# Designs tried in a protein design chat: VH-VL binders against q8ixk2r445to577. Part 82

Target 1, 133 residues: q8ixk2r445to577
Amino acid sequence: FFGMLQNKGLTDYCFDYNPPDENQIVGHQVILYLCHGMGQNQFFEYTSQKEIRYNTHQPEGCIAVEAGMDTLIMHLCEETAPENQKFILQEDGSLFHEQSKKCVQAARKESSDSFVPLLRDCTNSDHQKWFFK
Below, E stands for the ipSAE of ESMFold2; O stands for the ipSAE of OpenDDE; V2 stands for 0.75 times the mean of E and O plus 0.25 times the DockQ between their complexes.

## First folded at step 3 (VH-VL)

Design cb18 (framework fv_recaticimab)
Fold by ESMFold2-Fast, scan of step 3:
Structure cb18 (fold): chain C 133 residues (1-133), chain A 120 residues (1-120), chain B 112 residues (1-112)
Amino acid sequence: as target 1 above (133 residues)
Amino acid sequence: QVQLVQSGAEVKKPGASVKVSCKASGYTFTDYYMHWVRQAPGQGLEWMGYINPNSGYTKYHQNFKDRVTMTRDTSISTAYMELSRLRSDDTAVYYCARTKYYYGSAFDIWGQGTTVTVSS
Amino acid sequence: DIVMSQSPSSLSASVGDRVTITCKSSQSLLYSSNNKNYLAWYQQKPGKSPKLLIYWASTRESGVPDRFSGSGSGTDFTLTISSLQPEDFATYYCQQYYSYPTFGQGTKLEIK
């Protein structure tokens, strides 16, 4: 699967990554933003190693969750995917982070009106359902 | 008809393992998640975990994580739950039940239950 | 785990009575994004598996008689049987599916 990773419940919002500069693509939070269809910051690939890869930069970025956190952070991809970078895309559209036992949910960022993907207890909410467009 | 049919009653000694089966019919086995719920005599219902029959992915409740294994065989539309290192307080009726979306929906179809008695 | 507290533990009633069973959750089961309460009610007769009666707190499962109704939102929920029938004597359970499933302790409905 590849393309824009869109949320079923938060209509027209996609995974988006906009790093502050080209030399610092790692360590920043993945956000949700209006799907624009132009690729670049919104183009992701779901790989056979259960990674969500950001293909805009070299070296390639992979979405990860750091221990004890609920935010999705961009890390560098590795030759063998570490457990914190593995997400199981389920048939119902849920995106399950096996290491934390939680699902990715579209949520409002506490200090603003912006939206972000966060780890939450798994539910059948459309805000936890994702698909590639 | 949509139906879940479980294996027969088991009597085990402490320390043994038990493996219960749940055969699905009347629907596409891989379209619904399969959960396991137990009920000790005179007690309420306790969720043990689920398996996604399509992917094989499992999630276990922390109380069972060290002793339970859930598997499935898609060729015969059958789910399995194996509980090891049995204790007397594992005596219960074990049910399989399906959901459309993980545990995020109600259990609309249940198996008839399998009685497991653990006694020395 | 979300704790489900059910009351009463047992209830004696006669055929034709209006019966109410209450369920309380330790946290809200209302998901604001879809405005749904992740709560179900089940009926269990002796020696039988549980049967789904109500889901989404108030939606009746297909084939369930209209005398059964669910109400409530957030943390407080009620199952009502408007006119009790002989086949309704059973144990009733509430269940949340907002997170990993947990059940109330059950309410045994007995003949008065």
Scores: ipSAE 0.006, ipTM 0.527, lowest interface PAE 16.2, mean pLDDT 85

Design cb19 (framework fv_recaticimab; at its last look DockQ between E and O 0.12; V2 from the best seeds 0.00; counts 0 for: pae E 6.7 > 2, placed apart)
Fold by ESMFold2-Fast, scan of step 3:
Structure cb19 (fold): chain C 133 residues (1-133), chain A 120 residues (1-120), chain B 112 residues (1-112)
Amino acid sequence: as target 1 above (133 residues)
Amino acid sequence: QVQLVQSGAEVKKPGASVKVSCKASGYTFTDYYMHWVRQAPGQGLEWMGYINPNSGYTKYHQNFKDRVTMTRDTSISTAYMELSRLRSDDTAVYYCARFNTHGRVPFDYWGQGTTVTVSS
Amino acid sequence: DIVMSQSPSSLSASVGDRVTITCKSSQSLLYSSNNKNYLAWYQQKPGKSPKLLIYWASTRESGVPDRFSGSGSGTDFTLTISSLQPEDFATYYCQQYYSYPTFGQGTKLEIK
């Protein structure tokens, strides 16, 4: 699958990677933003290695769980996907991170109106259900 | 060269419907969301909603959602905005504008505007 | 809706003047995750469509003269025109794109 990765519960929001500095593609948080239809910063590929790749820049970025945190960040893709970069897109739309046994949820960033994808205990919430458009 | 060309001016009676078109050229029509914004005479800009030309998905502002319909025809790269049950206070210039957020503001290109006059 | 308030509603100035227009949002437009303000400025001349001047609060659109500059963060933003030129007399609008778009009421810049 490839395209915009949209949330079922937060219906107008998509995975978005818009780092502070375009010249440094890695190390910054992945956000959720209003889906805009032009791809690029919202265009992702889900691979057979269970990676979520950001292919609009070279070298390619892969979404990873930040060490010791519940946040998702951009990291460099590796030839063999490490465990922190593997997300199982399940039939019900949940995005399961096997290493932590948690699910990706659309969540409000504390003390702001910003939304970000965070690792949370798995529930049947629509905020944990994702699909490619 | 990117262009958004809108249909011509319309004069309608209260209670009628109007359908404004916006023909896109110079880019891939399905890659950018199309928004609609109106401006009453001597007033500011008012956002109405958008359509995703690829999927057909629409989102309307609460003030318009019970009487606006946004559609598109991908074969001719044209977006449409239909407003029903027209009132005198719907007299305005209606604009289409494309959405582009990859390092630019969402409204980088606008149509020329379509004047809709609602009078008895 | 995020409410955008501009000040002043109108302003009279002469060619060569430095002009400032302010814009205030009812809530922060700063995405803390990427440190970007989702705020744009447009210029509109009578009978014409709005023209993009500035995005991300301070980034000038290609082709826009360097006398136009944007500043501010969070809830308070400013558009500055240094050394006003005859072609700059127009109405200016700020716009947030943090959420569903909303515009300020506009500032009409008139010749003195």
Scores: ipSAE 0.067, ipTM 0.722, lowest interface PAE 6.3, mean pLDDT 87
Fold by ESMFold2, look of step 5:
Structure cb19 (fold): chain C 133 residues (1-133), chain A 120 residues (1-120), chain B 112 residues (1-112)
Amino acid sequence: as target 1 above (133 residues)
Amino acid sequence: QVQLVQSGAEVKKPGASVKVSCKASGYTFTDYYMHWVRQAPGQGLEWMGYINPNSGYTKYHQNFKDRVTMTRDTSISTAYMELSRLRSDDTAVYYCARFNTHGRVPFDYWGQGTTVTVSS
Amino acid sequence: DIVMSQSPSSLSASVGDRVTITCKSSQSLLYSSNNKNYLAWYQQKPGKSPKLLIYWASTRESGVPDRFSGSGSGTDFTLTISSLQPEDFATYYCQQYYSYPTFGQGTKLEIK
């Protein structure tokens, strides 16, 4: 799968990644922003290794969640995907993080007008459903 | 060498439909969004929408969403734009244009254009 | 939609002249996180498809002569041709790609 990764419940919002330095892509948080398909910040690939790759940059970035955290951050991709970088995009659209056993949910950042993807206990909420545009 | 080659000119009557093709070569078709832009005689450029060839997902400008359908056939690296219920003011040159999803450059390659004439 | 306004609508000029064309957007095209303006300029000759000249407001596309330059930030942008050549008589469009694309109405550059 390649394209913009959109949330079903928070309509017209997509995964977005735009690090302040194009040569320093590791360690920044993935956000949600209005889907526009321009500017290359919103193009991701879901791979056979169950990675979510930010492949508009070389070297490629892969979304990860560090142990004990609920935020999605960028790491460098590896030849074999580490466990913290594995997500299962289920038939029902849920995006399951294998290591944590939690699902990715669209959430409003606390006391903010911005939105982010966060790990939460899995439900059947549309805010936990994702699809590629 | 990247090329976008469009189908030939069409003459249609009001109420008919037209389907324009855009065959891509020289790159991986499913890695780049394809946009459609039209230009009426003596007028500027008007964005119509795009398709993600990988997923088939489309987004249409509100002025066309009731009448336009964009599709693709990945086996032959070809995108299509179909405009239905044609009116005389749909007379235009229709372009496909590649959005460079990897180079952060906007429309870097354009098809040669397809003239569609709608007349009684 | 982000509205793009070009001026002038047309120009008459001679070979060797310096020409400026302006483009204004209804909202800022500056993406603060990467400090880039998502503004492009295209050249279109009669009977031909548009050709990309400049992107990110000021970066020339490969193969574009250095007499073409872009400047500006936020909502106000300028295309400058420093010394017109016979091949430069064409229509020029600005285009934003901060969001779903919109184009200026065009500036037709004619030989005087």
Scores: ipSAE 0.051, ipTM 0.680, lowest interface PAE 6.7, mean pLDDT 88
Fold by OpenDDE, second read of step 4:
Structure cb19 (fold): chain C 133 residues (1-133), chain A 120 residues (1-120), chain B 112 residues (1-112)
Amino acid sequence: as target 1 above (133 residues)
Amino acid sequence: QVQLVQSGAEVKKPGASVKVSCKASGYTFTDYYMHWVRQAPGQGLEWMGYINPNSGYTKYHQNFKDRVTMTRDTSISTAYMELSRLRSDDTAVYYCARFNTHGRVPFDYWGQGTTVTVSS
Amino acid sequence: DIVMSQSPSSLSASVGDRVTITCKSSQSLLYSSNNKNYLAWYQQKPGKSPKLLIYWASTRESGVPDRFSGSGSGTDFTLTISSLQPEDFATYYCQQYYSYPTFGQGTKLEIK
């Protein structure tokens, strides 16, 4: 699957990644932004290795969850996907993080009007439903 | 065995366009990025950009962004690099080189190079 | 762009000599998660395409003789030829692939 990864509950919001330095794409948080499909910021790939790949950079970036965190951070992809980079996009649209056993939820960032994907206990909320567009 | 075979030498006038081809064999074409690197006479290597043959996504160096177009035909495992509005300083050998996915082994196979000469 | 700087730009040596080429990057090429340096070395002979020698800073490509070795980490890297052979006279390039590829300016190794 390629393209924008859009949330069902938070209408018209997509995964967005815009590193401040294109020569240093790792270590920054993936956010949610209005779906516009322009540029490289909102182009992602769900791979057979269960990665969510930032497929607009060489080497490729892969979304990871660091230990003890609930935020999605960009790492470099590896030949063998590490456990903290594995996600399952379920048939019902839920995005499940295998290592944490939690689901990715569209949420408001603390003390901000911006939005971010966060790991939360899995529910039937549309804010935990995602689809490629 | 892995091979990258490029098209033959080109002679162009300033302002013209050139399209170089790179045919891949011996591996799954869509599993590797195809990069383009050029080398002016007596100079070093200059990265131009790459294409992901699977998705078709391209990234160009800023120096070429408005003049270069990289494409691919997966049915014949061939990548193309077109450079427009040619000028004399575009005279160089142009190489295609494959790059493994996930930031693995870089440029382990290169095309033989295509000499492009731009002169009045 | 990540700037790669090689030293020296050229050198002369004799068969059997130990040769060292250095490469510096404008930023670290070390990825902390996998502890790998995204640095490669290439050999190019006149009229030929570059040939990959070393990747991950110190891993020899298949078929590359043992006399070639790569070392270093972070921003400082070295290519060493322990005992120079006649076929080793060529131009050598370092290249980073931590981000969009950039090359050093090259080191021309000539016969003394």
Scores: ipSAE 0.699, ipTM 0.902, lowest interface PAE 0.8, mean pLDDT 94
ESMFold2 (binder alone), look of step 5: mean pLDDT 93; pTM 0.948
OpenDDE, look of step 5: ipSAE 0.658; ipTM 0.896

Design cb2 (framework fv_recaticimab)
Fold by ESMFold2-Fast, scan of step 3:
Structure cb2 (fold): chain C 133 residues (1-133), chain A 119 residues (1-119), chain B 112 residues (1-112)
Amino acid sequence: as target 1 above (133 residues)
Amino acid sequence: QVQLVQSGAEVKKPGASVKVSCKASGYTFTSYYMHWVRQAPGQGLEWMGYINPNSGYTKYHQNFQDRVTMTRDTSISTAYMELSRLRSDDTAVYYCARSKYYGSGFDYWGQGTTVTVSS
Amino acid sequence: DIVMSQSPSSLSASVGDRVTITCKSSQSLLYSSNNKNYLAWYQQKPGKSPKLLIYWASTRESGVPDRFSGSGSGTDFTLTISSLQPEDFATYYCQQYYSYPTFGQGTKLEIK
């Protein structure tokens, strides 16, 4: 599947990649922003390798989680997807990060009003349910 | 280079509908959002909604969502805003304005269309 | 809606003066993850459409004179005109795009 990855609980928000430097696609955190329907910086592809690819720019970016962290960071895609870049999109809409055994949740950081996707213990919350639009 | 040219002034009776056009030139029409913003006489700016000209997706401010329709025709690079069931307090200058999809402010505006609603 | 409050509502100044206009949002406009404030400033002259001056709180739009500058972060923002010119007498608006757009009520800058 491909498209804008929208949250079921936080209904107007989509995965969004808007780095400080528009020409630098790696090393920065993925955020949640109002779904704009334009694709581009909110367009992601879920691959048969269980990757979430950001392929609107070259080289292609892949969403990853560093060991011990709970934030989703943009990395370069590799020919064989490393474990930290693998997410299982489950039948119920959960996005399960296989290496950490946690789920992606739409959440606010402490002391912040901004929404971001974070790894959290898996629950049945609509804030952990995602779909491509 | 970039221009947004709007249709001419309209005078309407309460209960009527008005449809304002905004013709874009000098850029790729489908690569930018088109917003509609109004300004009542002597008052500030009020955002009404936007359309994504590529997909046709629209989002309206809750104050207008039951009365406004935004459309576009990509073959002539023109956006439209139709406001129905007009009231006297809909008297305003209506502007179209473009923005980048990731947010950047409204960098180009149409010249405005004056809509007067009186009985 | 995010509420935007500007002060003052009006201001009288002379050519050559340094002028500051403030804007406060009801919630933070900063995405800490990308360190961007989703805030813009506009200039509007009587009978004309608004003109974008500043976006991302402090980035000057192409063609805007460098006497215009924006500063601030989170909930408190300032537009500064370092040395007023005759063409700068206008109404100024701040606008957030952190969520669906909302504008401040405007600050009218008049000649003394």
Scores: ipSAE 0.013, ipTM 0.662, lowest interface PAE 7.5, mean pLDDT 87

Design cb20 (framework fv_recaticimab)
Fold by ESMFold2-Fast, scan of step 3:
Structure cb20 (fold): chain C 133 residues (1-133), chain A 120 residues (1-120), chain B 112 residues (1-112)
Amino acid sequence: as target 1 above (133 residues)
Amino acid sequence: QVQLVQSGAEVKKPGASVKVSCKASGYTFTDYYMHWVRQAPGQGLEWMGYINPNSGYTKYHQNFKDRVTMTRDTSISTAYMELSRLRSDDTAVYYCARSGYKYGPAFDIWGQGTTVTVSS
Amino acid sequence: DIVMSQSPSSLSASVGDRVTITCKSSQSLLYSSNNKNYLAWYQQKPGKSPKLLIYWASTRESGVPDRFSGSGSGTDFTLTISSLQPEDFATYYCQQYYSYPTFGQGTKLEIK
């Protein structure tokens, strides 16, 4: 799968990664932003290793969740995907982070009009359902 | 070198359809979104929509949603824009344009344009 | 749709002059999470396709001369040409990409 990773509940919002500087590809939080379909900040690859890759830069970035955290951040991809970079995209659209046993949910950033993907207990909420466009 | 080459000028009657092609070269066709933007004589630029060449997913501006179809053929790195039920006010130069990572969602490479004239 | 308004609609200036073109958006183009303004500037010469000059409101595209600069934040943006050259005769457009793309109506620059 390649494309925009869009939320079913927040129907106009997609995974988005805009590093502050072109040479700072890693270490920042993945956000949700209005789906615009223009270029690689919203273009992700879902791989056979269960990675969500941001692969138009070198070195390639892979979405990860640090131990004890609920935010999705950009890490460097590894030859063998570590457990914190593995997400199972299920047929019902849920994105299951196997290491934490939690699901990716579209959520409003506290005291903000901004939205971010966060790990939450798995539910059947449309805010936890994702699909590639 | 990165280049987008469009098909030649078209003259159509009201009610007809036109299909414009845009052939990409010098980059990986499926890694960049392809947009279509038109410009009526002496007027500004109007965005029509885009296609994700990898998935085939499309988004159209509401003004064109019922008349436009965007497709692609990855085997020949070519995108297409078909506009149906043409009206005289569809007379314009139609551009394909690419967006790239460095520029964010701005258009860094444009086709040369295809002039479409709708006249009875 | 986000509405983009440019001023002036046309401008005549001499070689060597400093020229400013203004672009206003109907809503803020500043995204607080990444602190970027989703605004680009294009140059279009008669009979040619548009050419990207500036992206992220102030970042100059590779190969674009230093005399071109972009500034502004939120709803008010400016394109400045510090010392006009004959080849700068063109129409200039601003474009927002905070949402689906919309363009200003253009500013036609005539150089004597």
Scores: ipSAE 0.008, ipTM 0.636, lowest interface PAE 8.3, mean pLDDT 86

Design cb3 (framework fv_recaticimab)
Fold by ESMFold2-Fast, scan of step 3:
Structure cb3 (fold): chain C 133 residues (1-133), chain A 119 residues (1-119), chain B 112 residues (1-112)
Amino acid sequence: as target 1 above (133 residues)
Amino acid sequence: QVQLVQSGAEVKKPGASVKVSCKASGYTFTDYYMHWVRQAPGQGLEWMGYINPNSGYTKYHQNFQDRVTMTRDTSISTAYMELSRLRSDDTAVYYCARSKYYGSGFDYWGQGTTVTVSS
Amino acid sequence: DIVMSQSPSSLSASVGDRVTITCKSSQSLLYSRNNKNYLAWYQQKPGKSPKLLIYWASTRESGVPDRFSGSGSGTDFTLTISSLQPEDFATYYCQQYYSYPTFGQGTKLEIK
């Protein structure tokens, strides 16, 4: 699976990563942004190790969740995926984070008109359903 | 089979509006972006914008932003492109074309709608 | 907008010839994170819609004959037609989809 990771409920929004400095690819929050069907920040690979990878031909970035947090951040990929970087993309489109036992949900960032993916208790909400385009 | 079928030719006066339709069949209409591209006689291809049929979100090229409106009706799998305040240099063949949300080219195109703007 | 420049504007060739058309972009179309070039090639015959031939600079669309091939990376791209056939006389366009789509001006391939 490779492509834009789009939300079923927040229909025009895709996973997006726009680091302030491309020389420092890791440590910043993954966001949701309007899907545009082209270019730079919105292409991700879902791997057989259950990783969501970014920047596949430079030092590879992998989406991760730090202990105790509900936000998705970019971290460096490892040869063997650690538990905090494993997400199960289920048949119904839910994106299940194994370590926390929570699902990725499209949500509005507090005090902002911006959207971000957050870990939440799993539901059948379309805001928790994702697909590659 | 995938098909995009467009409405018939239009002849309009300067200052009028034209609305072209594009009916999709053979695939899930809401799974692909619908783009509009025009071609003036003897000229090349010019991208006008797209609509996401699932959400209704639109993005227009700056050259058309103040005059174009793209809409869709998911119940009949049809996309529309309306161009207002027509000028003689809007005379062109107008195409609809689909793409995946991530770019991989426009794999299916409508047959084209000729729009002639003359007095 | 990203500017696409094709050369030549027109080309005369005979059946069986090897034909090369070039396309240059005003900025790199190579997305370093997936190592893909966001470039497509189309064929258009008079009175008909464009037909997708190549995407990702070098991937042939299903059903397109293997005499069509795309190559290049970054800002310089080439469409090659080996052993030209009568049905190949058409206008060819390159298109970038790295940003909002833009097309080259086209190359008209004519009978010599």
Scores: ipSAE 0.006, ipTM 0.544, lowest interface PAE 12.3, mean pLDDT 85

